# VH-VL binders against Peptidoglycan editing factor PgeF (pgeF): the designs that were tried, part 1

All scores and structures are predictions.

Target 1, 264 residues: Peptidoglycan editing factor PgeF (pgeF), of Synechocystis sp. (p74606)
Amino acid sequence: MTMGDDLWGWQNINGSPYLTCALLAPWPHAFFTRAFYPQLPEQLITYLDPQGKAFRVKQVHGDVTLTATEIGQTPLAPDSTHPPADGIISDAPHQGVWVASADCTPVLIGDLIGKRVAAIHAGWRGTKARIVPKTIDKFLALGSELKDLRVALGPAIAGEVYQVDPWVALEVGQSVQAVQKLATEEQQWDHLSTMVNPPVLPDAEPEKYRLDVRRINQLQLLELGFAQEQIAVAPHCTFQMEELFFSYRRTHTKEVQWSGIVSY
Structure headers, positions and changes below count from the first letter of each chain, unless a header shows other numbers; antibody chains aren't numbered by Kabat.
ipSAE, averaged over its two directions, is called F for ESMFold2-Fast, E for ESMFold2 and O for OpenDDE. V2 adds 0.75 times the mean of E and O to 0.25 times the DockQ between the complexes of E and O.
Where letters were taken out, [cut] stands.
Atom coordinates printed by the task and the answers are left out, and those that the model quotes come from them; centres of patches stay.

## First folded at step 4 (VH-VL; framework fv_canakinumab)

Design v01 (from c02 with light chain L96Y)
Fold by ESMFold2-Fast, scan of step 4:
Structure v01 (fold): chain C 264 residues (1-264), chain A 121 residues (1-121), chain B 107 residues (1-107)
Amino acid sequence: as target 1 above (264 residues)
Amino acid sequence: QVQLVESGGGVVQPGRSLRLSCAASGFTFSSYGMNWVRQAPGKGLEWVAIIWYDGSDEYYADSVKGRFTISRDNSKNTLYLQMNGLRAEDTAVYYCARELEYYGSDAFDIWGQGTLVTVSS
Amino acid sequence: EIVLTQSPDFQSVTPKEKVTITCRASQSIGSYLHWYQQKPDQSPKLLIKYASQSISGVPSRFSGSGSGTDFTLTINSLEAEDAAAYYCHQSYSLPYTFGPGTKVDIK
């Protein structure tokens, strides 16, 4: 259940708030807040599906997405109990797929017909490397159709406050095909800063820019042929909403919140 | 053969500047966050500064903020510490140290041999 | 800033005895605590990461435990080569901080 008329609704478990998205209503899912720290996916899944098994990876800010089966077959990351990846796709019923964030964008995806779900950790580096489009390609390879997919881009650091170096803004912007095809970097900068809902904003500090990573991911999805109605972008900023979310940029602490979705 | 080698230390007068270098070899330098840690003679370890693997962000201890600048050149596999406005209390052996994982693992698994900076009039 | 305190400051120990070093954080830091060994005129060496995780090449007599605010480094049976200073380090929050160190000498 959602509150209000927007796609994003606050829910509550024993006084602790969490977010849901109406586009993902067919699947048990949540973007959990800091109120649930220090609970891990293995505990949090019991709020979504008591029969569910939780899957997670060692997030390395790359572009690799593994199926739940592949996680069991992939060598562990050095000094870790999980294999290195930044996305997970379910391949059986009652599988909960989880990603941690504290500013990076958690992306949850469901397939209405194919019944598979995914969770993706999309920071600026993963976004530059096109992890979300690569994960969509994997859905299609597994038999999903684009028209059946629903995507929610959850709470993340907002463009209004995400100060970055110029090269970060440019390289992340260049991950959008319409930008990459422009003849000069000057034209690429102009496009990124003047388009509708521009993903690159000016900063008061010289030689700095502000970057909307969620907007870049939305643009990548639209380029793949998604309709706007298939994509929900959370208005929530992890940096600004400190009572609800951890933010690495704000505090430089290792505390995270988890986002997850469970397959049928 | 993973190695970090510091250079640039020496004796300088208060108020002067000095630049330290740390040459990395045997690993993909551009994949690791780098730190400077110092140790005054006979004292403990004191963290000084960090720079992210790609140079996109830096952070400093309050004792050096505004005076020291950490930087890196990934094409040369070299880390730098520009030290301005040096004070007697900056006298220490300066170590460069690599973070354990390719993105901010937090533990320092490889350390250089250190270079001594003495601030004396 | 997170302050780390260590106890004891100094310990002189007979070979084969068990050594316990404690590190206490001024606030909860989860498991983001690491231990280093520094021998005279040498660089520090990582011994234990994330409170309790072993490091390849470090003898099994070294172990770590704890979470939150209280952490312990244990040397199960001290060898002569273990005479060194030992430092805890928190990576939970910037600025990173080290404990003041514990010096372990052989009797």
Scores: ipSAE 0.007, ipTM 0.507, lowest interface PAE 9.1, mean pLDDT 89

Design v02 (from c02 with heavy chain E58K, light chain L96F)
Fold by ESMFold2-Fast, scan of step 4:
Structure v02 (fold): chain C 264 residues (1-264), chain A 121 residues (1-121), chain B 107 residues (1-107)
Amino acid sequence: as target 1 above (264 residues)
Amino acid sequence: QVQLVESGGGVVQPGRSLRLSCAASGFTFSSYGMNWVRQAPGKGLEWVAIIWYDGSDKYYADSVKGRFTISRDNSKNTLYLQMNGLRAEDTAVYYCARELEYYGSDAFDIWGQGTLVTVSS
Amino acid sequence: EIVLTQSPDFQSVTPKEKVTITCRASQSIGSYLHWYQQKPDQSPKLLIKYASQSISGVPSRFSGSGSGTDFTLTINSLEAEDAAAYYCHQSYSLPFTFGPGTKVDIK
């Protein structure tokens, strides 16, 4: 039930909507909408956990995930008050981990037994570099088991509207091991465009394709051994749902929405 | 050291084409959005075009749309501006400028020395 | 497109005096406003980013303030080397735009 509407529900605070996922019900969490702009994680966490401390990073579209403790130990990014990374894992109770998005996929993860949580910023570059699998490896190194993890891929730009250059679609597609094992690029294109729920779609413009980044991340998780029931993929498109979400592709403005999850 | 060096400018007749290059060194070129900015003799700064860090998106000022094409080769750490259908009003010093991309672009923190393009008849 | 206007166009100032340059945007741009200094025959240099944030290596006499539509660049005590043109630039929305510039000269 990775694409089921039943897993995703709207909530409201003071007239402002935010999205939650049933798979993450054990943890205070939210995929906040544009209605909460310009509130930052330090303010937003008070809606989820009054005792919580917010953690965030300078997102650089890479593949690095830091624990909350490692954030305090990592040098700051140039001209920033935060260290460079694109994922955060909690390592104590009452830690809220946050990522910003305006088309890139926010990924929230919880561990039912180990009680740790994570937030990941997964744009096409981070997805190509396998940030989500690398973060899962870090969960396992910290003592988590795959069967206890629940993953939600939140609102992002949908494949139906995400126009990219051919090399982007191919290189992101090659991050999936089943694709990389195919002998030729022609076979890789064929697989990416004809498989069930294909992550690469044709585009009306010559020499262009459409890319479903959430689908690629879902395929990476399935390859790691996740059951479909452990993964929720939001049906919401940031580009098409203008009233609810900022979208960089639509407006070319720097406004973002935040997604976060709090450990206990 | 972080540096941008433009080349390819010169004197050209109206209706002709020129290709400008901007060679980047001292930083990870593929992580930054890049811009072209021009300045006519004795006038102010005018933004021309942007290209995203990965080359996936581009945007142009209305004055150059359809005539100029911005491109980059991340393997060569080089930014390009292909200028077609040049007009007298395109006469300017052309600067390349670096901007760290984060859901768009930041301030232009590093600028090249500029290359002069003169369109004369 | 977002239009930026600057005031004054030109000012001639005695050394050690305070200089104030204003930039106005035709619509709200939050804090996505940056200031540049350009000396004759030189490339522009970034002075202030995001309305009020300092740049490493830029003297502390330069400061910026404002948000939304009204922004100010202040030089608290003008030095001889500060004779230059000053430009504001918005990065809120494409196409990016610059103000027309303010020329500061020493008396």
Scores: ipSAE 0.012, ipTM 0.517, lowest interface PAE 8.1, mean pLDDT 89

Design v06 (from c02 with light chain Q53R L94F)
Fold by ESMFold2-Fast, scan of step 4:
Structure v06 (fold): chain C 264 residues (1-264), chain A 121 residues (1-121), chain B 107 residues (1-107)
Amino acid sequence: as target 1 above (264 residues)
Amino acid sequence: QVQLVESGGGVVQPGRSLRLSCAASGFTFSSYGMNWVRQAPGKGLEWVAIIWYDGSDEYYADSVKGRFTISRDNSKNTLYLQMNGLRAEDTAVYYCARELEYYGSDAFDIWGQGTLVTVSS
Amino acid sequence: EIVLTQSPDFQSVTPKEKVTITCRASQSIGSYLHWYQQKPDQSPKLLIKYASRSISGVPSRFSGSGSGTDFTLTINSLEAEDAAAYYCHQSYSFPLTFGPGTKVDIK
């Protein structure tokens, strides 16, 4: 991998593009595009680590993150071969952790010293419930230090096209501690819409707003004490980049792309 | 035991309204997209509406768009269908149905017993 | 909208015979096709998902095949309990649609 000014780079396997992030260069990782459909994590891991074992969960848009060991100890979701969760942390070498998305934010994390990795599925519900901060707390409980963590927020539906109801924008915004500490909802709306790179944007349709879920997750990480340099936010929009990504908001089909990272 | 139970059906006159409910138990209701599917007497299945797991989006069949509203209350594990401007052709058994899996599968794996709506003058 | 056509409309079959039901889509839907069984006065039951994938608790005599526009449900050896209506359903795009159904009776 070549380092440069841009953190995000396109790679290719047999003519099919996938995205990588320079912050995660120490770990085999990928944000795969629609070109890899219908391959599953068990096949995709062979492109990253032939020795690797793939771990995935039944995504339920909650706030639970399981270690690879806990996945084997947790009861399966109904009619699924996987337990319900939306994040996975590795706890041994050669474990690939995977999340599926088609608009929700895939978050990949690596620990430079502890060598553990994580994948998180962060839609608006998981973001509201603070799944990313809860996963960071779990890293710290396992012995990781904040300064050693690197976080990449991958391709997701962009704020400029993600139309939501007011209650969704406000409740997701309230997950940011600086927002929830404000005395009134009027002050909360003002802060969310006027801050630098605001996560809530006006919409042309009355009584609608546009929500930047990646920006909310970035704000949550900054509040935990992450430096800007430890966080990479992809500029790619799954809704607008039809040739590269599936988007449920665009097509209402259940096709997904996978993002994964492998421990060493 | 995973179960869906519909209620609220009955006989109504054309032009009136009716609200159907679907009570879910035995699974994490808030994690699944939910659908309404109807079946006119002696006829086939017709998809009516879907609501996303979080209530953030809905889609409707053209035959009911503008008249029916799908909604859910995740705190009560309940799905609703508000039916306005009812017509004779809306006469059917109404089923609520769960998507098998949010990612990877959206076949309907769990169905309620159905509730009959009869629109007659 | 995507229109699904089923054939035959009706068939009467002796027990242990092979039954084949076809579903045709008006445009390509990949493998986003599912099959349901509905017995009289009962709710539909999912039989096959994603054209060919089995469902836990469904007898192995039921199988599905196909992709794109042409799909088949096969009952390899019909049992008396299989007398029912069978429906295909596409989940490729909105509005979601069902086929008109195929009724299978026992002779």
Scores: ipSAE 0.007, ipTM 0.472, lowest interface PAE 10.4, mean pLDDT 89

Design v09 (from c02 with heavy chain Y102W, light chain Q53K)
Fold by ESMFold2-Fast, scan of step 4:
Structure v09 (fold): chain C 264 residues (1-264), chain A 121 residues (1-121), chain B 107 residues (1-107)
Amino acid sequence: as target 1 above (264 residues)
Amino acid sequence: QVQLVESGGGVVQPGRSLRLSCAASGFTFSSYGMNWVRQAPGKGLEWVAIIWYDGSDEYYADSVKGRFTISRDNSKNTLYLQMNGLRAEDTAVYYCARELEWYGSDAFDIWGQGTLVTVSS
Amino acid sequence: EIVLTQSPDFQSVTPKEKVTITCRASQSIGSYLHWYQQKPDQSPKLLIKYASKSISGVPSRFSGSGSGTDFTLTINSLEAEDAAAYYCHQSYSLPLTFGPGTKVDIK
């Protein structure tokens, strides 16, 4: 059975499509499409949980994940409405956690036993800094067990179209422990380009590479001990599926789609 | 301290080429998108070109497409603008400018001092 | 391309008076509008980002407002050092564009 394609299903609200993942079925959740623009999390949560409260952060492409409580306790910079972070974990029922994307990977997580959920904005910088593993560590510190976690890596720019400089591909690749432990950069390049479903692909343009950021995040999760059946990777490319998703790389506009999940 | 220092301006005849450089210091150059903005004598600001932090994308104003090439060398912390087929209307002070945010087109928080390019006979 | 227009093109203002500069976009740009100050023979300086957000080191007398298509830069009490050209800039879509500028002189 092909993973990704089989786990992902289209839903509809008033003619507007949104994506769900079967691994997250226990939680109200959605990877919303461009059809919902310009609705914000505070409006979108009403489609998932009428009793839900929406939480969001000022995304800065870093590695910080805050709990809903910590968001309320974090001092704001002048004229800021949300604290800087790229991930949110729920710590009470009826909390919806949200991230915006237009190429970066939205990651939604649920804990089957502990009931907490998380949303993470994972672009290449956050992925290099290991925001997803750091968020998993935070789940474990809060009492979750790895075996109870389910992770969905949503629509993002696909490796086959994500052209980057060599240093970006190498530094993001080095976030994977199997790569980092190799003695030379030559060995690291070889591993990243020849492994099963390689996260680094050659590009037609000299001195450029193509990078699969979702694959790097999947590898980071597998290294933590996740089973493959706990992880879903969306087959959807935001750059190539322009009818459904905004893509900054494609249009260079600041429009985003939102992804969220609600605790119970 | 964050700074951008431009060089390469001068007086050139129409149809010739000139290459501008912008040396960056005090920040992680490879993390920021970079732009060229020009200003003709006594006129307003005109955006010229952008290059993303990772070199994965470049975009040009219609007035310079096909003649100008923006590039960067992240190992040398340097931004370039190769200007070919120069015209009198390209006469301007050329500024390099850093994007405020790390990852795409945005406000310009740091500007170079500018370098004057005069295209005349 | 997104066209930005500014008004007025020029104003001469007495110190301590309030100055208002308007920028209008040809289509909605959300809050992706930024303001710059340029003094004679100097590089532009970022004053306000994202329509209304302050910049460290910029005096509190400068403020911005607006969203969509209509934006305003306000200097609530003009000082002599504020004599400059002021430009709006949109970062919503490529190609990036600037307004034509507003020149503020001191009487």
Scores: ipSAE 0.139, ipTM 0.620, lowest interface PAE 4.8, mean pLDDT 91

Design v15 (from c02 with heavy chain E101W S105D)
Fold by ESMFold2-Fast, scan of step 4:
Structure v15 (fold): chain C 264 residues (1-264), chain A 121 residues (1-121), chain B 107 residues (1-107)
Amino acid sequence: as target 1 above (264 residues)
Amino acid sequence: QVQLVESGGGVVQPGRSLRLSCAASGFTFSSYGMNWVRQAPGKGLEWVAIIWYDGSDEYYADSVKGRFTISRDNSKNTLYLQMNGLRAEDTAVYYCARELWYYGDDAFDIWGQGTLVTVSS
Amino acid sequence: EIVLTQSPDFQSVTPKEKVTITCRASQSIGSYLHWYQQKPDQSPKLLIKYASQSISGVPSRFSGSGSGTDFTLTINSLEAEDAAAYYCHQSYSLPLTFGPGTKVDIK
């Protein structure tokens, strides 16, 4: 990244667009668009690393992250060929780790020195459960250092359109330690709605709020000691950019796009 | 095609400074970590310095730490090595080298032709 | 820093004979060991990556093996064009280090 450059760039493979992030430039990676549907990670990895092997999990909106080795050692989810989890960390070269999304935040992480990568599926439930901080803890347990990590929060439903019930906004907001430590729920609401770049926005409909899940994940990372320059947050909204992304909130269909990153 | 072209070498007196440049072409320079490696006449390869793909971090061999500065200009696809306080033992051919794939701190798949630096009175 | 040692430092080999060069690391480096060939008055060329992985355009007579602390580069049938210095390089930890080199001449 140079001064004034956008961290996010559109690329094309045979006329089909996909998104990349400058912070993840050392690793073959992509936030694929709907144009690649119905291709699965086993096909998509050939665009990133012809020698690569794709790793997937059965996403359950929880807080579990598995290494590639642990995926082979974990019992399969019911009616699935994959174990239940919402994050994957590589533990060998040429491993592509993948997550599906259609509004939930795909998080891709690379370790510049420890030579490992991760993909995380972070919807509001996983964000409330702190899956991203838990995955960072796992990186550290494996020998990574915080200063070497680069994190990209990809295309997801934007705060400006993500209408939620008050309890969802509050409980997700309470996953931020600075918020949880405030004495009253009134103070927590005030903080979430008035802080710089607030993660909770007012909604025109009474008794509803709009929630920026990517901003909450960014705040969780900053609390762990990440520098702002180690974190990239995509400006792209899956709900509003219908030509490029599937959105469950918009259509209530089960089509997804994939995001992945490949280790060395 | 992928190429690295070095320049800036020459004869300099002890204690003086010299800046080497390495011009990259044929690949997305900003996606790759870059290294300087040197070789004294008749000797083996000695790693000198690394700079991350985004310029966010650098690391140096103890022999040059505090005297040499590695930098890059991604807008110009150019790598630099600023050498201060030059000593006779810095006499060597200096190579710039690209890290394999997109990866930082890795194998060197593309090398420049080298530029000779001679520190002599 | 991780110290790499190579053996032998020099060997003169008859054409078509097998050449074996060893590289030993002062501590375990997994498979983060790479081999380079340098011909006289030329830049080094990447020959083998990650201990054993081939490089496109490198003849199949070159192969690598090993992990941890002990690594081997093998040329199964030496050709005249293989007269060169060979270096191992570890990318496991900073500072990066090279072995002292092995010079291979042809009789």
Scores: ipSAE 0.006, ipTM 0.406, lowest interface PAE 17.3, mean pLDDT 89

Design v16 (from c02 with heavy chain E101P, light chain L96F)
Fold by ESMFold2-Fast, scan of step 4:
Structure v16 (fold): chain C 264 residues (1-264), chain A 121 residues (1-121), chain B 107 residues (1-107)
Amino acid sequence: as target 1 above (264 residues)
Amino acid sequence: QVQLVESGGGVVQPGRSLRLSCAASGFTFSSYGMNWVRQAPGKGLEWVAIIWYDGSDEYYADSVKGRFTISRDNSKNTLYLQMNGLRAEDTAVYYCARELPYYGSDAFDIWGQGTLVTVSS
Amino acid sequence: EIVLTQSPDFQSVTPKEKVTITCRASQSIGSYLHWYQQKPDQSPKLLIKYASQSISGVPSRFSGSGSGTDFTLTINSLEAEDAAAYYCHQSYSLPFTFGPGTKVDIK
């Protein structure tokens, strides 16, 4: 960011903080903090759009994104009241689409012209499976144009603290086409660790690496042809900012915060 | 149709090893986290270990940490528990159990029939 | 670790009477509390999930309530087949823990 630029802003309701992104200003949206636990999307949407209907899915760390209409047409996940998916795209006005996270990256997207929005749950597994590019393909199939999309990558576990096994770092890194195109795994490791803002960092523990999942998702978007100005990456780390965010890596508890965006 | 079947239990001397297996059928095994829970004769339930649906992470009760290893082979729909350095207090019926949701563990909705492990000199 | 305590440890009840079993957590666990029934020589069976949510195939006489640290399992009208041990289980934090159990017997 240049001096005077700030895409991310804290808001407050009844003493509880939540985060917004200037790129998504046209849509009611929020990256809610732990202060709103245990409120669910059906309650949280009233802060954004009192007339809105909340949509959510059974997150399975996969690569499937459903439209709001498809949610009603998809069989429920076993022992769940919601169908299995990790992304939702609106297909009518006043639809709020929501994802839960506690380290995985919540991705919120808006279409300036097509007036549709999306929420995506992108952990390392979904990122490896390219859920964000697949969701963009779905936007395009519905009539959106790339130049009209705005993407915000919200609070997630930062690369500085996200310790992973080598196979995780390599397989997630291989989801980037520039990396996959390299002839050897040696070249792939070199590229991932030496590029500008490298998504893979060495770890103090032998045979471990640190992985920046948000950076991988940003690289996937840039490869699709997004301009840097269409993408906002939150500087907030869920692991390190314990007063504001739940983090599964930190506590191994099941509490989550919600992020959502509402179509108009 | 949905079932879990444990095997590999038996009588073993202290300090030795034993490997338990749990065969899953009737559901998409790779979508569920799996747990081992044990019950000593006449006692209550004690949680032992968990493994995530894709094998990417595991966690153990302090009583078995460093001695037991949980693993899975999703291509064979099978869960394992490698038990090393067995002690008399490890004597129990060992159950495998399926948990919800896909990420981590919650309620144990499907249980195997259990396999008895007796550690005796 | 989170410690769960159950009361009573044993209860002998006349058929058709109401049975109440309590589970207390050493710290707040939200609604991440589940109840299991175990009959002699059988595997445990899930009765109630997330403190109060019903399970398909479990009779409606079983219900759960509570949140935070105090939880209750209720059997509205005891049947002979309900003689069993009942366990609470928290999935809020690793390591997962079970209560010590409550044995329900028929008079």
Scores: ipSAE 0.007, ipTM 0.502, lowest interface PAE 10.1, mean pLDDT 89

Design v17 (from c02 with heavy chain L100P E101D)
Fold by ESMFold2-Fast, scan of step 4:
Structure v17 (fold): chain C 264 residues (1-264), chain A 121 residues (1-121), chain B 107 residues (1-107)
Amino acid sequence: as target 1 above (264 residues)
Amino acid sequence: QVQLVESGGGVVQPGRSLRLSCAASGFTFSSYGMNWVRQAPGKGLEWVAIIWYDGSDEYYADSVKGRFTISRDNSKNTLYLQMNGLRAEDTAVYYCAREPDYYGSDAFDIWGQGTLVTVSS
Amino acid sequence: EIVLTQSPDFQSVTPKEKVTITCRASQSIGSYLHWYQQKPDQSPKLLIKYASQSISGVPSRFSGSGSGTDFTLTINSLEAEDAAAYYCHQSYSLPLTFGPGTKVDIK
C-alpha cells in the first residue's frame, strides 16, 4: 500500500518532533521520536491528556496482551514492577497505553464506537506468535466490532534494511495463514517473495534475506477481514532515520522511543 | 537446583581449534539469554559473546569476532563456543553465564564453574 | 565501547569497617550496572543488579547506588568472608564490558 504518506503527519512540541496518523485522529496519540528521550510514559501522557493515567508492561517479545485492569490483577514475580506482556488494551476512559520500540513495530489501535484503544509491541518474535491477531480477538471479546477498528503500524526497521537468517524469515512468514497452508517450504518461500509487496526480499549477501515485519502484520490484519482503508503503515524506517529514531540494529543500545494512545 | 557445567577446555597449540560446551540444568534453558565470559590467569573478567534465548541473534567482543562462534541447542539444554584460530592471549578460564531476560543483556545471575583453555607454543 | 573504571584497585580493611567501591562509566548507562563478587578459585557471584536492586540470598550489608556514570558498591560492616575481588558490569550496550576489578583483603 501507498497510503502511508497521506495518513502520516509530523507534529511538534517545543521544537521536538513526533508523528501522528490520520486514522487515529479521534484519539490523543503519538509515535514519539528520540527527541523526547529520556521521558517516560508518565511524563509523555501529559502532552496527550493531562488527566490520563499511563499503563505499560515489561515487554518480553511474546504474544500476551493485557487490559489495564488485568495489569493490576496479574500476579507478579518478586522484583517485578510491571507484568510481562507486549500489548495493552484500555478498559476505561483516560487510560493511556504505551509501548517502547527501537526497530520493533509499535501498533496503535482505536475502536470508533467502543472507544477502547490498544498499544502493541510487535517485533519479529511477537509477529511470528500473532500478537496483533490475538489482540484483535481480545477486542472482539470485549464487545468491539472489526469494522470499527483502526490500526496504525508505526516507525520500525524497514524491510529493505532488515537482514535476517533464512529461518527467521520463513518462520515469521508462516504466521500468515495463506503461507502456512501451502504444502512445502519451497512453495512458502515462493509465495513470500513473489506476492504483491512481498514481505521477504532478496539480500546482496548470500544465505541472508530481508524481512518486512510491518508487511507481515498488515497481511495478518487483512486475513482477519480488515479493509485496507482501516490500516495505516508508516513509511518511516528507524534504522535509516537516525536523527529521529533509536535503532537497536544500528547501535545495540537500550535507548527507546515510546508510542501511546489515550482512551476517552 | 539451577546449574551450569562447562567442559571442553584443555591445552592447544596456537592456530588450532577447541569447542567448549556448557550443560544447563534445573531451569527452562530456552527462556534465557546465554553468555561466555573469560578470565586470563590473575586478570579480570572479559565478556566474550552473547546468544539470545532462541538462537536468533549473536554478538561478539571485537577480540574474538570472526574466530569464535557461539551457538546453542535448546533441545539438549546446551550452549557452545567454537574457538578457531586460537592465540596465546586467548588463554583463560571460560565461564558460561545465564541472564534472566528472554532476548537481552541483563545481570548474570548464574555462572558455571569455568573450564581452562591454555594456548601454548 | 563503554569503558568502566573502578577505584580503589586494592583495599586492605579492618573487620567491621565500611567499604566503598566506585565504578565510573565513560558515558551514561542509566541504571544498567551490576556488581559481582569473586572469591579465590571460585566463579563470580551476582551481588547487586540494576545499580541498586538486592539479590535474594546476598547479605543485607551489601548495597548499591548511583545512576548515569557514577556508581558505588557499599559493604556496610565488612566480614572476613567478604575478602574477594569485586567487579562492575554494564549491560546498557553491546559489547558488554566489565570494570577491571577491586581487590578487598582483610587486615
Scores: ipSAE 0.025, ipTM 0.580, lowest interface PAE 7.2, mean pLDDT 90

